VHH binders against p49116. Designs and how they scored, part 191

Target 1, 238 residues: p49116
Amino acid sequence: EGPLLSDTHVTFKLTMPSPMPEYLNVHYICESASRLLFLSMHWARSIPAFQALGQDCNTSLVRACWNELFTLGLAQCAQVMSLSTILAAIVNHLQNSIQEDKLSGDRIKQVMEHIWKLQEFCNSMAKLDIDGYEYAYLKAIVLFSPDHPGLTSTSQIEKFQEKAQMELQDYVQKTYSEDTYRLARILVRLPALRLMSSNITEELFFTGLIGNVSIDSIIPYILKMETAEYNGQITGAS
Below, E stands for the ipSAE of ESMFold2; O stands for the ipSAE of OpenDDE; V2 stands for 0.75 times the mean of E and O plus 0.25 times the DockQ between their complexes.

## First folded at step 13 (VHH)

Design la (framework vhh_enristomig; at its last look DockQ between E and O 0.70; V2 from the best seeds 0.00; counts 0 for: pae E 5.8 > 2)
Fold by OpenDDE, look of step 13:
Order: C-alpha cells, then sequence, then structure tokens
Structure la (fold): chain B 238 residues (1-238), chain A 118 residues (1-118)
C-alpha cells in the first residue's frame, strides 16, 4: 500500500469572506467557520483511505471528530482568519448576552473557558511552529480515531491511524532531525482537542448562521457535496 | 413566503451570450448566499456558481472564465452572465438560497431553460 497522505493533502488554504467588514458580525464569523468546516471535510474526502471506508463510516467518523478537525483548522489558519480578533468579537457578542442575563453564571464560565482553551491551543501550536505536513498528519490521526463509539470498521480505521502516525514520525525525523523530541511535543497537544466541547464550539461559531440546524445534520450534506463545488472553492478567486 | 423566480432563458447559438436573472422575495436577500445550478436532460443537477453574502464568488471549472455571477441587493436579484456558450451548457438553470456559501440550499426556483444549438 502507498502512503496515507500525499503532497496534495498538505495544502490547506482557507479563503475568508471578502471584503472584511469594519466590525466583525455574527454572520462573518459563522461564514468563516463554515468555510473552515467545509475545507476540513473536503480535505478528509480527498484521502483515499477515507474514501475506502465507505459513505456511512465516513459520515460517522466526521461526526465524531469534526470538532477536533475544526480546532486543528483554526490553529492552522489562525493568522489568515485573524482568529484572535474573531474570538474577541465573539466575546463581545457574548457580553451582550451576559448583560441581558440570558446565560447562567455556570454557562458563562463554561463558554469563556472554552474560548480560553481554543486560544491557548492555537497559541501553543503557533509556538511549536507546526508546518503543513505536520498539520496534515495530525488531522489524519484525529480523523482516523477508532475509539469513538458507534464506529464500524474500527480495525481498518486503526490501521489508517497507525499509518498516519508512522508517516508523521518519519517526516519529523527526516525534516527536524536535530529536534529529537519534536514528535512528542506535537503529539502531546492532541489530548487538548478532546477536552473541547463540540456543543460549545457549535454555539460559538455556527449558531448564528445555521440556527436550529446542527453541525451533525449538515455533515452528510457537506460530505455529499459535488466535487465541482469543492474544486470551485480551492481554485476560485474571491 | 420565500420565493425565487428565474428568468432569461432561451435559445442561443454556440459562442453566444445570455443573461439569467433570479428574482428573490420573502426574505432578507443580502443575508444569504445564492447559487446557480443546472440540470441537463438525463443528467443530474450540477452546481454552477455561488455568490456569498459578502460578494465572494465561486465557479465550477466547466464555466469558469465564461460565466459571471453577480447580485443586486437593492433589487433582490441574482444574475448569471453567460458567454461563449456551448452545447453542453444546455440545461434548466435553477437558483437556490442558502444561509452560507457551503451550507444546504433550503429554497429553489422553478428554473429557466437554456438551449444552446446551431
Amino acid sequence: as target 1 above (238 residues)
Amino acid sequence: EVQLLESGGGEVQPGGSLRLSCAASGFTFDDYAISWYRQAPGKQREWVSTIGWSGDTNYAESVKGRFTISRDNAKNTLYLQMSSLRAEDTAVYYCARSQGTYLPRDYWGQGTLVTVKP
């Protein structure tokens, strides 16, 4: 069998809505997030191993790990997205809700902690100076996680995850030969992804756009989207 | 009531041009992404182009460089300027609304027929 990932899977270019508004509104934030989600799913779709699992298994996998993929995407695209500004805007919007007593104290704390976790994770990844290959392999490791409940073909998924891990290891060893512990430093960041609530992420980045529709429900739609539409995003000019 | 109404379809010779319109009503037009789709006889419906709320545009590779999607928010109207038309462009063209560029299309027009033939 060939490698799990190729150079084509390294490219991960997010196109932000243009022009950028003077004030980041909920629509802009949600649209940006939806584009990132789309890009992440498109990326997954482009992996032959992912395709080999079949539509049902693919859907289940993405449903299980979309938050982690999305978060990795946020980290990878943080500069392009001006993530810090987006997060600040989200906080500002939340402040209005707080002032209106629409949220309980406990919920406010949960949301703010989540935002903090997101920011810290992205900052940590930036400090590590993770490159495109490393992100690709990390995303693959996250995608092909066999430990989610309800998955079929778990043995195959595990095999793919192992392959991703091995390829990452080889890459890091080759590219960063003088940094003996780089792989460990990178992999130790993955647990942070599991601590993040998908529900809170959905609320922060998507609720303003999708309303009562859940990310879970739109994942099949995105995964079934025409290839031409995916390509249009990749090659399209703003 | 949300409504999308396509117009501008017709017969045109290869290499010719045609401009389609999609009139929207019953919702805040400028808050939504609008897309063009087309369905040729005996084929599945295919995506053609999308314009986001911000004005960003995307095109299918098959129409890129030939088609131009635009919107007039003041008129609640979507346009598709088609040039260098080919026989394979023959189809019923539909406009569709979505909350986001890559989110599900929730409303569709009835379509307008474009026929490209000598």
Scores: ipSAE 0.760, ipTM 0.882, lowest interface PAE 0.7, mean pLDDT 92
Fold by ESMFold2, look of step 13:
Structure la (fold): chain B 238 residues (1-238), chain A 118 residues (1-118)
Amino acid sequence: as target 1 above (238 residues)
Amino acid sequence: EVQLLESGGGEVQPGGSLRLSCAASGFTFDDYAISWYRQAPGKQREWVSTIGWSGDTNYAESVKGRFTISRDNAKNTLYLQMSSLRAEDTAVYYCARSQGTYLPRDYWGQGTLVTVKP
């Protein structure tokens, strides 16, 4: 009852690690990605509809869609992160690794294809000028996906997804009243998120984690984090 | 074998100062974010401060302006300089590490007691 999202759910401000190294390194990339993941998970847990589903359902939903939420976050924050520069540096490194015979050529090409898909997705979102309200609703549509196996309360999850879709439609119609196909153009971007491999996302952005901790395993920790610790952790410092 | 060994705790008067240390061994200290936490009797453990591998710092609102976290990577040591101490700062103080500021703490020290006499 009431709107699915409020104005507080539109704010999505990523603060980058400081100092920024002159040349990109694994620690900078991993910390930047960690901040985005953290921000994305806490955004999800702040939604009253998400809270209403209960802790076990919350964990299952986020485990199923974290890579899609993360990818939407990358697109939304691409300029602040200098994402194109980060990806170009990674591509250059991978091409040199092929010449040195250090990695399977097939694996490296698979990773480069993933990077190209990510770049194209971010470019398409930028060309559409997706705003903060639209990103918030797109993330909600992705979060409340009832079609993941093993979920409970799928009827209620579906109702929340439909509510997110209706609120996005209302927003787009009011804000972009002279662009009759904007909603359709925005929604057709979502299938590209399913092409993103969570395995490759971990390798690109979370390399250097000791013990090769999967993001799946840390989601319950982030969702349970105390509010005071959360506020201190997300504020960042220059 | 990973070790985090806190020291520097003790008794102090209100308004006084203490400096806590956390000596690290068995891992590459430079690669980790390190945090201070504290736990008063009968209360849940609470976050105090974090310093990232790059030196960026964050503080709980209750200690901001009074406590300063720092690290010396050459000595593999984390510090917490505490000033203007109050009775409510009485707690066991722990250091904890993680691979990133926003990733789980994967190892904890045994703690050092700070007592601020009322």
Scores: ipSAE 0.067, ipTM 0.509, lowest interface PAE 5.8, mean pLDDT 84
ESMFold2 (binder alone), look of step 13: mean pLDDT 83; pTM 0.831

Design lb (framework vhh_enristomig; at its last look DockQ between E and O 0.61; V2 from the best seeds 0.00; counts 0 for: pae E 5.2 > 2)
Fold by ESMFold2, look of step 13:
Structure lb (fold): chain B 238 residues (1-238), chain A 118 residues (1-118)
Amino acid sequence: as target 1 above (238 residues)
Amino acid sequence: EVQLLESGGGEVQPGGSLRLSCAASGFTFDDYAIAWYRQAPGKQREWVSTIGWSGDTNYAESVKGRFTISRDNAKNTLYLQMSSLRAEDTAVYYCARSKGTYLPRDYWGQGTLVTVKP
């Protein structure tokens, strides 16, 4: 069988609403986040191995790992998104919510800790200078995780994950031949993704803007959207 | 009450032009992405074009270069300028709102019929 990913799966181009507003607001943040979410879900949909698992398995996998894929996407696109500026705007909004007693002090601490963990993860990935091939394989390893509860076809999912791991190893060894520990340094970043709360990610990037529904409830809608609505056709112009 | 009211449909000859409007009320129009969809008899509803709250536009391949989406936030109105119309453009055209370009549509208009005579 051929490689798990082709060069077309390495391409991960996020376009932002243009022009960027002078002061960031919840509409800009939600539009930016929803673009990344759609790009991540449709990246997964484009993988032949993912397609081979069938629609029920596909939906279950994406529901289980969407936050990890989204977090990898944030790290990969942090410069294009101006993520540090977005997080600063969110922190300012949270500080105003404390001033008005709109959120509990314990909840605010949890959210601030999550923001710190997210910033630290993104910084650590930037320090490692993770390239597009490495990101693609890391996303595939996260996507094809067989240990989520309720999954079917776990033997097939395990084989795809092993294939992603082997192809990442081969890529790193050939491309970074003078850095014998690069693969290990990359892989030890993955546990941090499991520490990211999907519930808090929804609060930070999506709350109130998608009505009274969670991201995992809209994943079937996202996976069914036409390709033309999300890829390569997000340009600012009339 | 949220309302989306389409207008501007009608009969037109091949190669002709029409301009559709979608008047919005009962919500803050500026905060929403708005899209046009169409549905021909016996076919599934098809996405045509979307304009984001910031003005970014996107089009289906079948209408690029012929249709232009725009919005006037002061008038709470969405437009679709349709040119070089063809028989396959015959459909009921709907507008729909969403909080973001790639988020589910949460309100739909009732549609306006466009007929391109063979």
Scores: ipSAE 0.165, ipTM 0.579, lowest interface PAE 5.2, mean pLDDT 84
Fold by OpenDDE, look of step 13:
Structure lb (fold): chain B 238 residues (1-238), chain A 118 residues (1-118)
Amino acid sequence: as target 1 above (238 residues)
Amino acid sequence: EVQLLESGGGEVQPGGSLRLSCAASGFTFDDYAIAWYRQAPGKQREWVSTIGWSGDTNYAESVKGRFTISRDNAKNTLYLQMSSLRAEDTAVYYCARSKGTYLPRDYWGQGTLVTVKP
């Protein structure tokens, strides 16, 4: 068997809505998020191992890990997205809701903690100066996680995850030979992804655009999108 | 009631040009991404082009450089300027709306037929 990932899987270029509005409204934020989600799904689809699992398994797998993939995408695309500005805008929008007593104190705390976790995670990844290859392998490790409930072909998924881990290890050893503990520093960040609520992420980044529709229900649609639409995104056509 | 109505289809010779329109009503047009699709006889419907809420655009590789998607928000109208038309461009062309560029299309027009033949 060949490698799990190739150089083609390293490229991860997000195209932001253009032009950027003077005020980052909910529409802009949600559109940006949806594009990132799309890009992440397209990335997954481009992996032969992912394709080999079949449509049903693929859908289940993405449903299980989309929040983690999305969060890794946020970290990877933080500069392009001006993520700090987006998060600040989200907080500002939330302040309005708070003033209107639309949220309970407990819910406010949960949401604010989630935003903090997102920011801290992205900052930590930036400090580590994670490169495109490392992100690709981390995404693969997250994608091919066999420990989600309801998955089929778990043995094969585990095999792919191990392959991703091995390839990452080889890459880090080759590229960052002077940094003996780099792999460990990178992998130790992954647990933070599991602490993040997919529901809160959905609320913050998507609810304003998709309304009562869930990301869970949108994932099959994205995974079935035509290749041509994906290619349009990759080429950065604007 | 939400409505999308395509027009501008017809017969044209290879190398010719045609401009399609999609008139929208019953919703806030400028809040939505709008896309063109086409379906040739005996083939599946395929994506052609999308223009986002912000006005950015993307194209299928098969039409890139030949087709131009645009919108007039004041008129609630979507356009597709087609040039250098080919026989393989023959299809019924549909417009469809979505809240996001890559989100599900929730409303479709009835389509307009474009026939490219000598």
Scores: ipSAE 0.778, ipTM 0.891, lowest interface PAE 0.7, mean pLDDT 92
ESMFold2 (binder alone), look of step 13: mean pLDDT 83; pTM 0.829

Design lc (framework vhh_enristomig; at its last fold request DockQ between E and O 0.55; V2 from the best seeds 0.00; counts 0 for: pae E 4.7 > 2)
Fold by OpenDDE, look of step 13:
Structure lc (fold): chain B 238 residues (1-238), chain A 118 residues (1-118)
Amino acid sequence: as target 1 above (238 residues)
Amino acid sequence: EVQLLESGGGEVQPGGSLRLSCAASGFTFDDYAIAWYRQAPGKQREWVSTISWSGDTNYAESVKGRFTISRDNAKNTLYLQMSSLRAEDTAVYYCARSQGTYLPRDYWGQGTLVTVKP
């Protein structure tokens, strides 16, 4: 068997809506998020091992880990997205909702904590200066997680995850030979992803576009998207 | 009521040009992404091009360099300028809206027929 990932899986280029509005509105935020979600799923689809699991298993995997993939994507694309600005805008929008008494105190706390966790995670990844290869392998480790309920082919999934881990280890050892504990520092960040609520992430980034439609229901649509559309790259308006 | 109405279809010679229009009504046009699809006889519907809310564009490889998608928000109209038309471009062309570029299409037009003569 060949490697789990190739150089083609390292590229992860997000195209933001252009031009950027003077004020980040809900539509801009949601569109940006949807593009990131698409990119993440497109990335997953491009992995032969992922394809080998079959459509049903693929769907189940993505449904289980989309929030983690998305969050890794946020971290990886934080600069391009101006994530801090987006998050600030989200907070501002939330403040309006608070003033309108649409949210309970407990819910507000939960949402604000979630935003804090997102920001801290992304900051931590930036401090580690994670490169494209490392992100690719981390995403693969997250994608091929066998410990989600309801999954089929768990043995195969586990095998792929192990392969991802081994390849990451080899890469880090080769590329960052002077940093003996880099792998450990990177991997210890993964638990933070599991602490993040997919529901809250959905509310923050997607509610403006999908309305009453859930990301869970959108995932199959994206995974079944035509190859031509998937391979197409959106270009900014000049 | 949300409505999408395609027009501009017709017969054209190979190498010719044609401009399709999609008139939108019943919703805030500039808040939505809009895409062109086409369906050839005996084939499945295929994606052709998308233009986002912000004006970003995407094209199928088969039409890239030949087709240009654009929108006029003031007129609530989507366009598809087709050039260098080929026989394989023969199809019914549909426009469809979505809340986001890569989100499900929720409304479709009735389509307009484009026939490229061999």
Scores: ipSAE 0.770, ipTM 0.889, lowest interface PAE 0.7, mean pLDDT 92
Fold by ESMFold2, look of step 13:
Structure lc (fold): chain B 238 residues (1-238), chain A 118 residues (1-118)
Amino acid sequence: as target 1 above (238 residues)
Amino acid sequence: EVQLLESGGGEVQPGGSLRLSCAASGFTFDDYAIAWYRQAPGKQREWVSTISWSGDTNYAESVKGRFTISRDNAKNTLYLQMSSLRAEDTAVYYCARSQGTYLPRDYWGQGTLVTVKP
């Protein structure tokens, strides 16, 4: 059988709304985040192994891992998104909500801790200088995770994850042959993704400031959208 | 009250042109993505084009190069300029809004009929 990913699955170009507003604009944040979510979901959809699992399994799998995939996307695109600026705008909004007594102190603490963990994760990935091939395989490893509750076809999912791990190992060993421990350093970053709250990610990037939008309810919609709906490069035809 | 009102539909010859309008009211138009959809008789509603709050455009392959979406935020109006019309473009055309280009549409207009004669 052929490789899990082709070179077309390495391309991951996010195009931002322009210009970036000088003031807090929750609509800019939501548009930017929805572009990344779409790009991430359609990247997953373009993988032949993902397509082979069938529509119900695809939806279940993406519902289980979307936050991890989205967080990897944030790390990969942090510079083009000006993620630090977006997070600073969110922090200013949260501080304003405290002044207006609109949000509980416990919730704000949870959200601030999540922002710090997100920034730490993105910084650690930048320090490792993770390349586009490495990101693609890391995304495949988190996408094909067999251990989420409620999944079917977990044996097949596990085989695809093992294939992604093997292909990442081969790539790193060939491309970074002088750095014997690079694969291990990259892989130890992945458990941090399971500690990221999908509920708080929704609040930071999609709802909480403007309205209540559940990504879980949106996933089937995004997976069915035409690839031409994205104003940018979409990997692979199928 | 959110309202989207399509207009500009009508009868046209093959190869002809029409411009559709969608007048928006009851919300801050500038902050939303707006899209055109169409539904031919007996068929499922199909996406045609979307324009983001910042003006980025996307088109279905079947209309790319022939249709142009635009918005006039001062007039709270969305447009679809259709040219090189074909019989398969015959449909009721709807506008729809969303909080973002790739988020579900949360409000729909009533539609305007476009008929391209054989």
Scores: ipSAE 0.321, ipTM 0.691, lowest interface PAE 3.6, mean pLDDT 85
ESMFold2 (binder alone), look of step 13: mean pLDDT 82; pTM 0.826
ESMFold2, fold request of step 14: ipSAE 0.227, 0.124, 0.139; ipTM 0.620, 0.532, 0.549
ESMFold2 (binder alone), fold request of step 14: mean pLDDT 82, 82, 82; pTM 0.826, 0.825, 0.828
OpenDDE, fold request of step 14: ipSAE 0.705, 0.668, 0.720; ipTM 0.860, 0.845, 0.866

Design ld (framework vhh_enristomig; at its last look DockQ between E and O 0.67; V2 from the best seeds 0.00; counts 0 for: pae E 5.9 > 2)
Fold by OpenDDE, look of step 13:
Structure ld (fold): chain B 238 residues (1-238), chain A 118 residues (1-118)
Amino acid sequence: as target 1 above (238 residues)
Amino acid sequence: EVQLLESGGGEVQPGGSLRLSCAASGFTFDDYAISWYRQAPGKQREWVSTIGWSGDTNYAESVKGRFTISRDNAKNTLYLQMSSLRAEDTAVYYCARSKGTYMPRDYWGQGTLVTVKP
């Protein structure tokens, strides 16, 4: 078998809505997020191993890990997205809800902690100066996680995850030979992804677009979108 | 009531041009992405182009450079300027709205027929 990922899987270019508004509104934030989600799904679809698992298994995998993929995407695209500004805007929008007593104290705390976790994770990844190859392999490791409940073909998924891990290891060893512990530093960041609530992520980034519809319910739609639509995004000018 | 109504279809010779319109009503037009789709006889419906809320545009490779999608928010109207038309462009063209560029299309028009033939 060939490698799990190729150079084509390294490219991960997010196109932001243009022009950027003077004040980031909920629509802009949600649209940006949806584009990132779309890009992440497209990326997954482009992996032959992912395709080999079949539509049902693919859907289940993405449903299980979309939040982690999305978060990795946020980290990878943080500069392009002006993520800090987006998060600040989200907080500002939430402030209105807080003032109106629409949220309980506990919920406010949960949401703010989640935002903090997102920011810290992205900052940590930036400090590590993760490159495109490393992100690709990390996403693959996250995608091909066999430990989610309800998955079929778990043995195959595990095999793919191992392959991703091995390829990452080889890449890091080759590219960063002087940094002996780089692989460990990178991999130790992955647990942080599991601490993040998909529900809160959905609320922060997607509620403005999907309303009462869940990301879980739209994932099949995204995965079934025409290839032409994906290509349109890839070739689109920023 | 949400409504999308396509118009502007007709017969045109290869190499010719045609401009389609999609009139929207019953919702805040400028809050939505609008897309063109087409369905040729005996084929599946295919995506043609999308214009986002912000005005960003995307095109299928098959129409890129030939078709131009635009919107007039003041008129609640979507347009598709088609040039250098080919026989393979023959189809019923539909407009559809979505809250996001890559979100599910929740409303569709009835379509307008474009026929490209000598």
Scores: ipSAE 0.779, ipTM 0.887, lowest interface PAE 0.7, mean pLDDT 92
Fold by ESMFold2, look of step 13:
Structure ld (fold): chain B 238 residues (1-238), chain A 118 residues (1-118)
Amino acid sequence: as target 1 above (238 residues)
Amino acid sequence: EVQLLESGGGEVQPGGSLRLSCAASGFTFDDYAISWYRQAPGKQREWVSTIGWSGDTNYAESVKGRFTISRDNAKNTLYLQMSSLRAEDTAVYYCARSKGTYMPRDYWGQGTLVTVKP
């Protein structure tokens, strides 16, 4: 049947709203995040194995894993997004809220812990210098996770995940032949994605755009978006 | 009460120009991305162009270089300047709003007809 991913699935080019504002604002953060979300979902849609599972299964898979795909996207695009600057601005705002005796509570603590986990994950991926092929296979492993409740075709999904794992192993062994433990080092980073809360991701990156609408409710719209509309919207103006 | 009212449609010869307007009221226009869509007879509605709340623009490949989207936030008005018009540009043109460039459209105008005579 051939490989799960082709070279066209390695390309992951995020374009940012320009210019970056002098003072970071909610609208810039939310537009940037929306662009990454669209890019991630349409990357998944472009995979023939994903297309073969059918519309209901596609929606269920993406609903189950969108936050993990988004987090991998944040790590992959951290430099172009200036993610460290975005997170620092959010932390400064939260610290000012505590310092000014504004709201203090379990929610603020949860959000700060999530930011720290996200920073640690992105830093660990940068330290490993994960390349575009490795990111593509890691995203495929996350996408084709058969253990989410409510999925149909779980045997087929498991086979696709095993294929992604095999192709990653093959790529790493051929490309990084002198680094015996590289595959093991990158695979042990995947459990950290399960620590990321989709609820908090929405609060950090999407509150200015979504209001009371969740990303989960938008997934069917994103997956049905026409290729022409997607291409025009993601590649940006001029 | 949200309102989007398109105007400026009409008949034009091939190679000609038209400027469409979309007047908005009943919401904070500055906070929304606004898009143009079109629907030719018997066809599905297709995306033409979007302008974000920050002014960033994007275009469908079929109109790139010929159409220019713009907004005047002081007048709550969206524009589409169409040039080098072709027969295939004949359609009803709709404006639609969304909370962000890549968010679902939550309100649609009634449309304005553009006819490019063969």
Scores: ipSAE 0.070, ipTM 0.493, lowest interface PAE 5.9, mean pLDDT 84
ESMFold2 (binder alone), look of step 13: mean pLDDT 83; pTM 0.838

## First folded at step 15 (VHH)

Design ga0 (framework vhh_7n9e_1)
Fold by ESMFold2-Fast, scan of step 15:
Structure ga0 (fold): chain B 238 residues (1-238), chain A 119 residues (1-119)
Amino acid sequence: as target 1 above (238 residues)
Amino acid sequence: DVQLVESGGGLVQAGGSLRLSCAASGFRFEDYGMYWGRQAPGKGREWVSGISGDSSYTAYASSVKGRFTISRDNAKNTLYLQMNNLKPEDTALYYCATEFYDSGPLDYWGQGTQVTVSS
């Protein structure tokens, strides 16, 4: 076996819908989020180890971890997405909903707390100056999580996760040799991803897209998309 | 119009060998992972083995590891399963599948090829 990830897996280029509208709307936010989700799924599909695990395991892994992959993608692409601007628009919409008595105060508080946790996560990753190789391996560690309920092939998934961890360690030790504890600082950030609610992520970023259907329910269909559709989501129309 | 056509099954004695083939068409074969699954009489479907598009990674069910070898020839759009040291419990209808082709766990498209292992 070769390395778990190659240089092609480090490249993660999000192409935003163009042009950005004068006033942000649900459609633009949902399209931007969908592009990131599709890019993340296409990235996972491109990993040879992931391809080898079989349909049952592949679909189950992505269903279980899509929110963690999506959140890492938000952090990695925060500047490209103008994520702070998108979050500000969502906050403004929520504040208007309070004024119009459309949502309960408890629900709005829950959603606002999620937004602040997301901002804190992205800020922490930016402060650590996580590079492309580190993001690729963090996504691989998250993807090859053997501890989700209902998984088959858990011993193989665990070995791939351990391989991702070992390759990340090798990379960090060689690239950032002067910073002995960098790996520990990076890895300790990962548990925060599991505290993020996938239901709230769906409401914030995918509200106008899926209706009553959950993201995990549509993942098999996204994974079935042809290369042309994946390329369309990644590169955008000229 | 994805098509998968399995062949190579038959009757074989315990301890024997068979090589299964799957001819694929309708998609860029080299871009997708491929899988073998099986269904024995009276039992549910079981994933057997998988291989990445570039052949750099393979995976096997514990029940077949060390006895079966998955491989592919991307120039011929063909997937293979070399089965050695066959056991009566390997008796099943064998299916091939691709990574983008499921409507649920272990969803299979082809008609399959029957493997029968006598004691």
Scores: ipSAE 0.250, ipTM 0.656, lowest interface PAE 3.9, mean pLDDT 83

